Miniprotein binders against tRNA-specific 2-thiouridylase MnmA (mnmA). Designs and how they scored, part 20

Target 1, 344 residues: tRNA-specific 2-thiouridylase MnmA (mnmA), of Desulfotalea psychrophila (q6aiz6)
Amino acid sequence: MIKNITGIAMSGGVDSTATAILQKQKGPVLGFFMKLNQPDYETQRDRVSQIAQKLDIKLEIIDLTEEFQEYVLKYFSASYFKGLTPNPCIICNKEIKFGLFQQAILRQGVERIATGHYAQIHKTAAGYQLHKGVDPHKDQSYFLSRLSQEQLAHSIFPLGGMHKGAIYDLVEAHGFHDFRGTESQDVCFLEQDNVVDFLEQTAEFSASSGNIVMNDGKILGKHKGLHRYTVGQRRGLGISYPVPLYVINLDVKNNNVIVGENEQLFHKTMAISDIHWISQPEREDLLHASVHIRSTHKGAQASVILKENNRASVIFDEPQRAITPGQFATIYKDTQVLGSGVIL
Key: E = the ipSAE of ESMFold2; O = the ipSAE of OpenDDE; V2 = 0.75 times the mean of E and O plus 0.25 times the DockQ between their complexes.

## First folded at step 12 (miniprotein)

Design h4 (from g1 with E33D L41F D43E; at its last look DockQ between E and O 0.90; V2 from the best seeds 0.00; counts 0 for: pae E 3.1 > 1.5, SAP 70.088 > 70)
Fold by ESMFold2, look of step 12:
Structure h4 (fold): chain B 344 residues (1-344), chain A 87 residues (1-87)
Amino acid sequence: as target 1 above (344 residues)
Amino acid sequence: DRETIQRLLDELEELIRELDELAREADELGSPDLANEIRYFAELLRWLVDYMRRLANQGDYDRVNRFLQFIRYLLRLIKEFKDRIRE
């Protein structure tokens, strides 16, 4: 019985290393490392090469630096100038890691691509379902909520049914003793501060300073560009006030950062747009579901009113803190990811 | 009953106008966040009433009834807005 080669996304961390070990036990593999604008690229490349060599896995480097720069310039700059807080990891997964990177790997005759994500793919008669990873502290299904059926069909997530402790035990049994207790390098390297730094170094990016104001217009200080601030933020405001203040809103029209007290961050409702369904509810206009408004959110029960043109209104059972325009709301039924939309 | 549903939807439209007034009252009290929240609910209810009218005209009374039960929940939220304005 002849099997096609499985591609392995290798990044030099414990999760990708465990993935490589598990998949090599099942058949022939090729390792693939993605070159982007990583600040520590050479160190990471050397680490990945060392791991691949120790595991006797041929490693190929796919250079997506130009595509990644185009993605950052086009998507993130446009979002920031509209006062939106984009989500780099969700979009990078959709467009880069499971988009261009996956496509490049498949063109080499590889059947499927394994990554070290803590999420589960279930094939059913109705299609592919995305489910939470079993380790609740490591679950990454939120970041995968924009994937298409085709992207899921070509993906394998071997770690989805495992807990992090078992991953450390596995790699240690195969001679890798330096991962335990260290921060994982397998998580998406893009954080908001890294994206901001990258954008500011780009010659085409321009942002203007403005005022930090209360809702009534009282000026409390100056900001260094709307793109540097996130709803819910308290630190880095550079203002003095008798009680703690938080970013409540980004006002593009007046170029103001609007601040207020913590209580002003709580809302029961939000609107979402550009909904992508992994598993679409066929005949319901009203859902009761768990909705996550960011990756670190516990999830909250909500009524989801499905509107025309892939829009919805979401009413939470309890107020939620720091609902942030431009981020993604991910809709879950139990462990299953149904889909996600952009918070307005 | 189609006539009964239309009468209920007309009553909901009157409640929506009361929400618009509550939002103006919240602005007068210097609570623009509360006013905006009330306006959002008013806009959602307007959309929902229009949607339920379309469903009723199509004869989909099962879906209309589902949304009418959900509106009972929304009425409690309206009461919460009225209470917050009085405080």
Scores: ipSAE 0.413, ipTM 0.806, lowest interface PAE 3.1, mean pLDDT 85
Fold by OpenDDE base, look of step 12:
Structure h4 (fold): chain B 344 residues (1-344), chain A 87 residues (1-87)
Amino acid sequence: as target 1 above (344 residues)
Amino acid sequence: DRETIQRLLDELEELIRELDELAREADELGSPDLANEIRYFAELLRWLVDYMRRLANQGDYDRVNRFLQFIRYLLRLIKEFKDRIRE
């Protein structure tokens, strides 16, 4: 194991570039670029290559296209066809980026990989803790909530203690002036705008038209497949009603999109399953914690009742809007990510 | 003591039956979402009763007491549901 070399996950974005700069200042580095099914792969590759060259970093390309299809895309499509809204980024981080990609890098004798994620790892006597990045607008800890202790042990997040403005200043000081105004495309290789098209091209596509209905069973229109709708959606319903209507539920059994008023989107309770703990609370079966129900959610205080088989009931102090089956609920204690589960 | 805990658990079972009835009423009123929330609370309470019984049988009265305090909080939430059905 070459203990002194840090692997850098390079994507061509400002965050990965800053990470490369910071780690190179600390010691020898090797650059790694992940090839997936990116629609602009060649452009990204060339950009990464240019950055690596400018930084005098040796770059290796790791192809995980097939693995991404198997672990992420199949999950994504299968979830929508079940009336669930997936989070492919969480799965991609667990299985691909900090999974197979990390493993491939480690097999080359690298001890740890550095990524441009806005999160923090704290090493304690009890193990590795995952914490929020210090920039509340850039915190990515939610997306890392499924990482194992081993994955955390082999990861470095140099940006976790920095604000985004400081990142721009850093890369500009090193001659990279073209990053301002370019949002780092989050690792989600699926542009939301192409979700429907992507799903309809899959071999598993079997969606059928059905009814858009109110809770009382009143038919308001027709939908073109459940996969086109998510809880809280207002646009694209094609219905006329005196007040704004939202998708409040997907009834897979009857192939109905259930719509209702905004007030009907608010719930105090949810169930979660398949809980993964980064830091399992010792002997606690009742927690009071901040729970995030999606990546953009600010977190809400809740009671978490831990049940058998990695399940829990969550009761929010205040009603939460658009709790969506298939999304991940991430449980926090202050800045610490305790774990996450799938919303049922 | 064990006897006091059993009495409290019996009272909670009565409350669960009340919630089941409230859920039925909510369905009849055309409020399936409310009915589902009430049912969820009923199922949660049912689970808690069973879990607390197991804890009591293990002699873990400290945990039982913590859950009893939590149930007091749930009772307030249940009252809110009752109020919503009456409106």
Scores: ipSAE 0.579, ipTM 0.855, lowest interface PAE 1.0, mean pLDDT 90
ESMFold2 (binder alone), look of step 12: mean pLDDT 76; pTM 0.675

Design h5 (from g1 with Y40F L41F Y73R; at its last look DockQ between E and O 0.90; V2 from the best seeds 0.70)
Fold by OpenDDE base, look of step 12:
Structure h5 (fold): chain B 344 residues (1-344), chain A 87 residues (1-87)
Amino acid sequence: as target 1 above (344 residues)
Amino acid sequence: DRETIQRLLDELEELIRELDELAREADELGSPELANEIRFFADLLRWLVDYMRRLANQGDYDRVNRFLQFIRRLLRLIKEFKDRIRE
């Protein structure tokens, strides 16, 4: 093991560039770029290469196109066909970025990889803790909620203690002035705007038209396949009603999109399954915690009743809007990520 | 004590039956979402009763008491369901 070399996950964005700068100041580094069949792969590759050259970092490209298809895209498509809304970014982080990509880097004798994620790792006697980044607007800890202790042990998040403004200042001080006004590319290589097109191009695609209905069974229109709709969606329904209607549920069994008023989107309860714990909670059966039901959710206080087989019932103190089956619920104690489960 | 806990569990079982009936009523009223919420609570209470029974059998009365305290807070939610069905 080359004990003193840090691998840098380079993507061509401001965050990965800042990460590269910060780690290079601490010791020797190797750069790594992941090929995942991005539509703009060549452009990204060239950008990363230029950044690496400017920083005098040796760059290696790791191709995980097939693995991404197998672990992320199949999950993505299969979820929609079941009437679930997936989170491919969480899966990608678990299986690809901190999975196969990390492993490939470690096999080269690198001890740890540094990424531009806004999260913090705290090493304790009991193991590695994952915490929120200090920038509340940039915190990415939700997307890392499925990482193992081993994955955390081999990860560095240099930006977790920094605000986004300081990141721009840092890269500009090193001659990178073109990052302002550019959003860092999300870890997810799937553009949301192309979800429907992507799904319809899959070999497994089978969608049938069905009814858009109210809870009382009143038919308001037709839908063009359940995969086009998500809980809380208002746009694209093609229905006329005196008040705004939202998708409140997807009835896969009857192939119906159920719509209702905004008030019908609010619930105090949900069930979660397939819970993964980063940190085992102190109480094994009942927790009071902040629960995030999606990546953009600010978290809500809830009682979490832990059940058998990595399941839990969650009761929110206040009703939450658009709890969506297939999304991940992430459980927090203060800034600490305890774990996450799939919303049923 | 064990006898007191058993009495409380029996009372909770009665409450579960009441919730099941309320869920049925909500379905009949054309409020499936409300029915589902009520059923969720009924199922949770059913699970909790069984779990507390197991804890009691193990002599873990501290955990039983903690869950009883938690359930007392849930009773407020049950009242809210009743109120919504009556509207």
Scores: ipSAE 0.658, ipTM 0.875, lowest interface PAE 0.8, mean pLDDT 90
Fold by ESMFold2, look of step 12:
Structure h5 (fold): chain B 344 residues (1-344), chain A 87 residues (1-87)
Amino acid sequence: as target 1 above (344 residues)
Amino acid sequence: DRETIQRLLDELEELIRELDELAREADELGSPELANEIRFFADLLRWLVDYMRRLANQGDYDRVNRFLQFIRRLLRLIKEFKDRIRE
């Protein structure tokens, strides 16, 4: 049994390296690297091993390749079959990084795991709260909005109270000079296009070509499968038209990509389902909150009407662009993540 | 108080019927996005009326009044739908 040892999720990036440095200063640590279906696994493994060696941290590799592939096929295939646009980073955090990976680490007898996420965990008398990271340009709380109380209880986010510049200074002070100048592009390992390409190569996944149409039925071109298109998308349509056109809807029934002008993307209303609460709201039927409809969304004030069966109706004060079924709406009160639901 | 609330809820049910008709008009004008948004509000109001009737039967008039204030804000949006259909 390993008592008082902190597990470190190590991935070879600047954030995980800074996390390892900070936690090793506080006590004994054990490093963990997960093997998934990373495109450059060997390179990443070698880099993580070199970092762990330099920091004098024992490293264990946890192979989750089979489990990851099963989750990818199940979640993404089901979403695309329904014409939904899934969110790989939210599901990966919930099911893989803080799910299977965390559980494997806990089975080693380690009780707490530190990761390099820019978010804050606050323990209160009522339970664990998730809050935005203090660096507004790096905040990752949106992607963690599905975590359970138990997952939060076993987690440490040492970077949540820090700005990215301080992170670079920290790792450079410890002999790591190769990170500055590289962009942070590793928060969501699975890019949407990479997942789509992977699914198309499996014998179990299939999709049909169809038409790109306007609402009046005018055919403007052909699409390569509904799964390759996202509401709000302008590029990659392969059509010619006097004004810019955007994907406004994915019509599964008729196998059509429906396009329209930018103004058709703005809506004040949405329904959400499968709501998960990290922190139960003070009001149980009507609340006014900031709602984020994707990670890059600035957040918008909305009335949230809580209904039965973990559903809600959301009415924004101002129209929001490209509300996308299958993505997650995350409900904030000030800096606190209250919960999230799936956009319908 | 209870009788006044029941009158308001009955008036809201008539408004819901007007919204159902307005959504059909939006479809006939070739604006399915507007029609769907109107149907969203009609369905929401229908749910709210039913919910407020249950609250009133339980004597929870504070929550009924809270939702009536929220509905007052929705009525502005309903007027906007009527205006957009005339266009």
Scores: ipSAE 0.613, ipTM 0.876, lowest interface PAE 1.3, mean pLDDT 86
ESMFold2 (binder alone), look of step 12: mean pLDDT 76; pTM 0.672

## First folded at step 13 (miniprotein)

Design k1 (from h2 with D43E; at its last fold request DockQ between E and O 0.92; V2 from the best seeds 0.82)
Fold by OpenDDE base, fold request of step 14:
Structure k1 (fold): chain B 344 residues (1-344), chain A 87 residues (1-87)
Amino acid sequence: as target 1 above (344 residues)
Amino acid sequence: DRETIQRLLDELEELIRELDELAREADELGSPELANEIRFLAELLRWLVDYMRRLANQGDYDRVNRFLQFIRYLLRLIKEFKDRIRE
């Protein structure tokens, strides 16, 4: 084992570039780029190569195209066809980025990988804790909520203690001036705008037209397949009503999109399953915690009743809008990520 | 004591039946979202009753007491749902 080499996950974005700079200052590094059959792979590869060259970092490309299809894209498609809204980024981080990609890097004799994620790892006597990044607008800890202790043990998040502004200043000080105004594409390889087109091109695509209905059974229109709709969606309904209507539920059994007013989106109750714990909670049966129901959610205080088979019932102190089956609920104690489960 | 706990659990079983009826009423009023939340609470209470029975049988009265306190909180929430149905 070449002790003291850090692998850098390089994507060509500002965050990965900053990570590369910071780690290179600390010791020897090797650069790694994932090939996942991105539509713009060649452009991304060239960009990463240029950055690596400028930083004098040896770059290796790891092809995980097939694995990405198997672990992420199949999950993505299958979820939508079941009337669920997936989170492919969480799965990709668990199975690909900190899974197969990390393993491939470690097999090269590297001890740990550094990524540009805005989160923090705290090593304790009891194990590794995952915490929010210090920048509340850039915190990515939600997407890392399925990582194992082993994955955390081999990870470094140099940006977790920094604000985005300081990242731009850092890369500019090292001659990278073209990152301002660009968002890091590093988290999700599936552009949201192409979800429908992607799904309809899959071999497993089977969607039929159905009704858009109110709770009273009134038909307001027709939908072009349930996969086109998500709880809380307002756009693309093609219906006229005196007040704004939103998708409040997907009835897969009857192939109906159920719509209603904004007030009907608010609930206090939620069930979750397939809970993964990063850190075991102090109380194994009942806890009060902050629960995030999607990546953009600010978190809400809730009672979490832990049940058998990695299941829980969640009761929010205040009603939450658009609780969406298939999304992940992430449970926090202050800044610490305790774990996450799939919303039912 | 065990007898007091059993009495409380019996009262909770009656409350669960009341919730089932309330959920039906909410459905009839065209509020399936409300009905679903009420049903959720009913199922949670069913689980809690069973769990507390197991805890009591194990002599873990500290956990039983914690869940009883939580149920008091749920009773307030149930009242809120009842008020929404009667509106």
Scores: ipSAE 0.820, ipTM 0.938, lowest interface PAE 0.6, mean pLDDT 91
Fold by ESMFold2, fold request of step 14:
Structure k1 (fold): chain B 344 residues (1-344), chain A 87 residues (1-87)
Amino acid sequence: as target 1 above (344 residues)
Amino acid sequence: DRETIQRLLDELEELIRELDELAREADELGSPELANEIRFLAELLRWLVDYMRRLANQGDYDRVNRFLQFIRYLLRLIKEFKDRIRE
């Protein structure tokens, strides 16, 4: 057990660097960097090592490449089989970053791990609460909505009460002048396109070409695999039509990408399953809450009817664009994340 | 009141049957997205009717009343779908 030492998740970006600076000011720290399937691993490793050396932080590399590949391949393949659009960042946070990575750090006797997430953890008599970060532009609470009470208990989010501008000022005051105007490396690299590219390189993943069609069956072109398309997408369809068309559905049964006009993307109704609660609501069968259907969604007021088997029916007050099966719906009360479920 | 609740639940059963037909009409008019939302509402109302009957049998009329108020919102949504089908 390493008493009084805080673990730091270091990734080579401005947010993790600021986190390391802040935590080192409070006491002894030990840095940890994950090795996954990062396409730029060598560059990232060198950068993290340089930052750690400049801050006089001992750095350990934890290799989770095999575990990451197994989880990502399984999750993505299962999602594709069902015509779902997965959210790898939510799953990576739950299973990898705050799962296997956190557990590996805890096994070394470090009891708390700080990460550069823009979210807040509040400890109360009833347990740990997850809240939005104070910078509404950078809030990452949506991606953390699957975390357990145990995972939150071991976590520290020093940036949750700060704004991004202050973060740049902090790192510059400590000799790091190259972060402004550079693409952030603290963002989850598991964007859908990166996961798709990774999976297509394995011999076990397969996808077949099919048709791009309208609801009436009119064929407008061919697609290169359902996994390359997302509900609400307009670009990258490779079709010609007098007005803009958008992906409105992925039809696994017939292997079709279904397209239509923007108005066909708006719906008030949504079913969700596999609900996980960080903080279970007091009214267990009907609530009115803010529901976010993706990370960039402003959130919308909705009636949430809680059913058996961790399912719910959700009816939004206003139609929502591009409700996407396989993504996560995150349920908020004010700034607090209550939980999330998988959109059906 | 029990008699009032039972009459309302019976009326909702008739509305559910009307929704099934409305969904078929939306399909015939080439709007499967609208048809799917109507089917969603029909299934939700079916679940709610069954759930409210169980709550009433358990004497939990406070919860029954909460869901009856929510159903007024669902009725407005159903009317909006009917209007869209007429167009």
Scores: ipSAE 0.755, ipTM 0.922, lowest interface PAE 0.8, mean pLDDT 87
ESMFold2, look of step 13: ipSAE 0.733; ipTM 0.913
ESMFold2 (binder alone), look of step 13: mean pLDDT 77; pTM 0.691
OpenDDE base, look of step 13: ipSAE 0.808; ipTM 0.933
ESMFold2, fold request of step 14: ipSAE 0.713, 0.755; ipTM 0.911, 0.920
ESMFold2 (binder alone), fold request of step 14: mean pLDDT 77, 77, 77; pTM 0.701, 0.703, 0.702
OpenDDE base, fold request of step 14: ipSAE 0.806, 0.819; ipTM 0.935, 0.938

Design k2 (from h2 with E33D; at its last look DockQ between E and O 0.86; V2 from the best seeds 0.77)
Fold by OpenDDE base, look of step 13:
Structure k2 (fold): chain B 344 residues (1-344), chain A 87 residues (1-87)
Amino acid sequence: as target 1 above (344 residues)
Amino acid sequence: DRETIQRLLDELEELIRELDELAREADELGSPDLANEIRFLADLLRWLVDYMRRLANQGDYDRVNRFLQFIRYLLRLIKEFKDRIRE
């Protein structure tokens, strides 16, 4: 094991560039870029190569195109076709970025990989804890909620203690001035593509038209496939009604989009399954915690009743808007990510 | 303590039946979302009754008491749902 070399996950963004700068100041580094069949792969590769050259970092490209398709894209498409809203970034982090990509880097004798994620890892006697980044607007701990102890053991998050403004200042001080105004895209493989367009181009696309209905069964119009709709959606319904209507549920069995008023989006109860614990809670059966129901959710206090088979019942103290099946619920104790489950 | 717990569990079973009825009423009123939340609570209470029974049989009365306190919280929530059905 070359104990002194840190692998850098380089993507060509400001965060990965800052990570590279910070780690290079600490010791020898090797740069790594993932090929995932990005629509703009060549442009990204060239950008990363330029950054690596400017930083005097040796860059290696790891091709995970097939693996990304198998673990992430199939999950993504299959979820929508089941009336679920996926989170491909969580899966990608678990299976690809901190999975196969990390493993490939470690096989080269690197001890740990550094990424530009805004989260913190705390090593304790009981293991590794994942915590929120200190920048509340940039915290990415939600997307890392499925990582194992082993994955955390081999990870470094240099930006977890920094604010985004300081990151820009850092990279600018090192001659990178073109990063301001560039936002990280939510879905890396859909940078220029609509989710709908992507789904309809898949070989497995078999969505059928159905009815847009209210809870009373009143038909208001037709939809062009359930994959085009998610809970809480208002746009693209193509219906006229005296008050604003939202997608409140997807009835896969009857192929109906159920719409209703904004008030009908609020619920106190939720079930989750396939819970993964980063840190097992002290109370194994009942806990009160902050639960985030999507990446942009600020968290809401809830009682979590832990059941058998990695399931839980969640009761929020206050009603939550647009609880969406297929999304991940992350469970927090203060800044600590305890774990996450799939919303049913 | 065991007898008292059994009585409480029996009362909860009655409440579960009431919730099942309330869920049906909510469906009939055209409020399936409300019905689903009520059914969720009924199912949770069923699970809790069984779990507490197991705990009691194991002599873990501390955990039983903790869940009883939680059920008091659920009772307040159930009342809120009842009030919504009556509106």
Scores: ipSAE 0.802, ipTM 0.930, lowest interface PAE 0.6, mean pLDDT 91
Fold by ESMFold2, look of step 13:
Structure k2 (fold): chain B 344 residues (1-344), chain A 87 residues (1-87)
Amino acid sequence: as target 1 above (344 residues)
Amino acid sequence: DRETIQRLLDELEELIRELDELAREADELGSPDLANEIRFLADLLRWLVDYMRRLANQGDYDRVNRFLQFIRYLLRLIKEFKDRIRE
């Protein structure tokens, strides 16, 4: 059992390296590297090992490859089977990084785990709050909106109060000069293209060709499987039409990709389900809040009508483009993440 | 006053019927996305009417009044849908 030791999630990027430096200055640390299905695993492992050695941090590797693969099949297949567009990074944080990985680290007697996320954890009398990181261009709080109180209680985000430039300065002062221009090394590798490739290679995944249609049923072409298309997409449709057309809906029942003009992507209304609250809102019936429908969304003011069974009806003050079933709507009050739900 | 609230809820039931007709009109114009948004509002209003009746029966008129004020916002949205259909 390792008492009062802080675990460091090390991934070989500038953010995790800065995290390790900062936490080692505060006390004893133990490094942990997660083996998943990373396409560049050997390169990443070697880099993490060299960083840990340079910082004099003992490094443990936790192999979660099989668990991760089984989870990806379950979540993504179920989502695509229902015509939903899944969000890999949110679920990876909830179930893998702060789930299986965190639990394996805690079982070794480590007190808490530090990661390089740009978000803030505030402890209050009512529990733990999740807040946006200070650097608005690097804030990752959207992706952490499914974390539980226990997951937050065991987590430290040392970079949440810092700007990215200061992070580069910090690691360079400690002899790490190769990070500028490599900012994506700490990003989740579960992007749509990787997931599509993975699903198509498995014998358990099945998708069929179908029609690309207008709302009135007019057939404009064929698609290669609903899982290859996302609401709001214009490129890759392989159709000819006098004006630009976009995917406006994925119709699982008829196996159709429904297309239309850009104006058809704008809606004020949205239903969400499976709501998870990090911080239960003070009002249980109706709130007015900033709602983000994807990570790159600027956020939009909306009325949120809270219903039974962790459901809500959301009405935006202004129309929002490409509201996508299966993605997450994250509800903010100022800088605070209140929670998130699945877009229906 | 319970009688005043009941009369307002009955008026909202009539509005819901108007929304059902508007959704049908949007379908006839070939605008199923608009029709779906109108149906969303009709379904939400049906839920709200049922919910406010339960609250009124429990004597929670403060919550009933808050939702009635929210419905004023929804009236503006209904006007927007009517205007789009008139195009």
Scores: ipSAE 0.677, ipTM 0.897, lowest interface PAE 1.1, mean pLDDT 86
ESMFold2 (binder alone), look of step 13: mean pLDDT 77; pTM 0.693

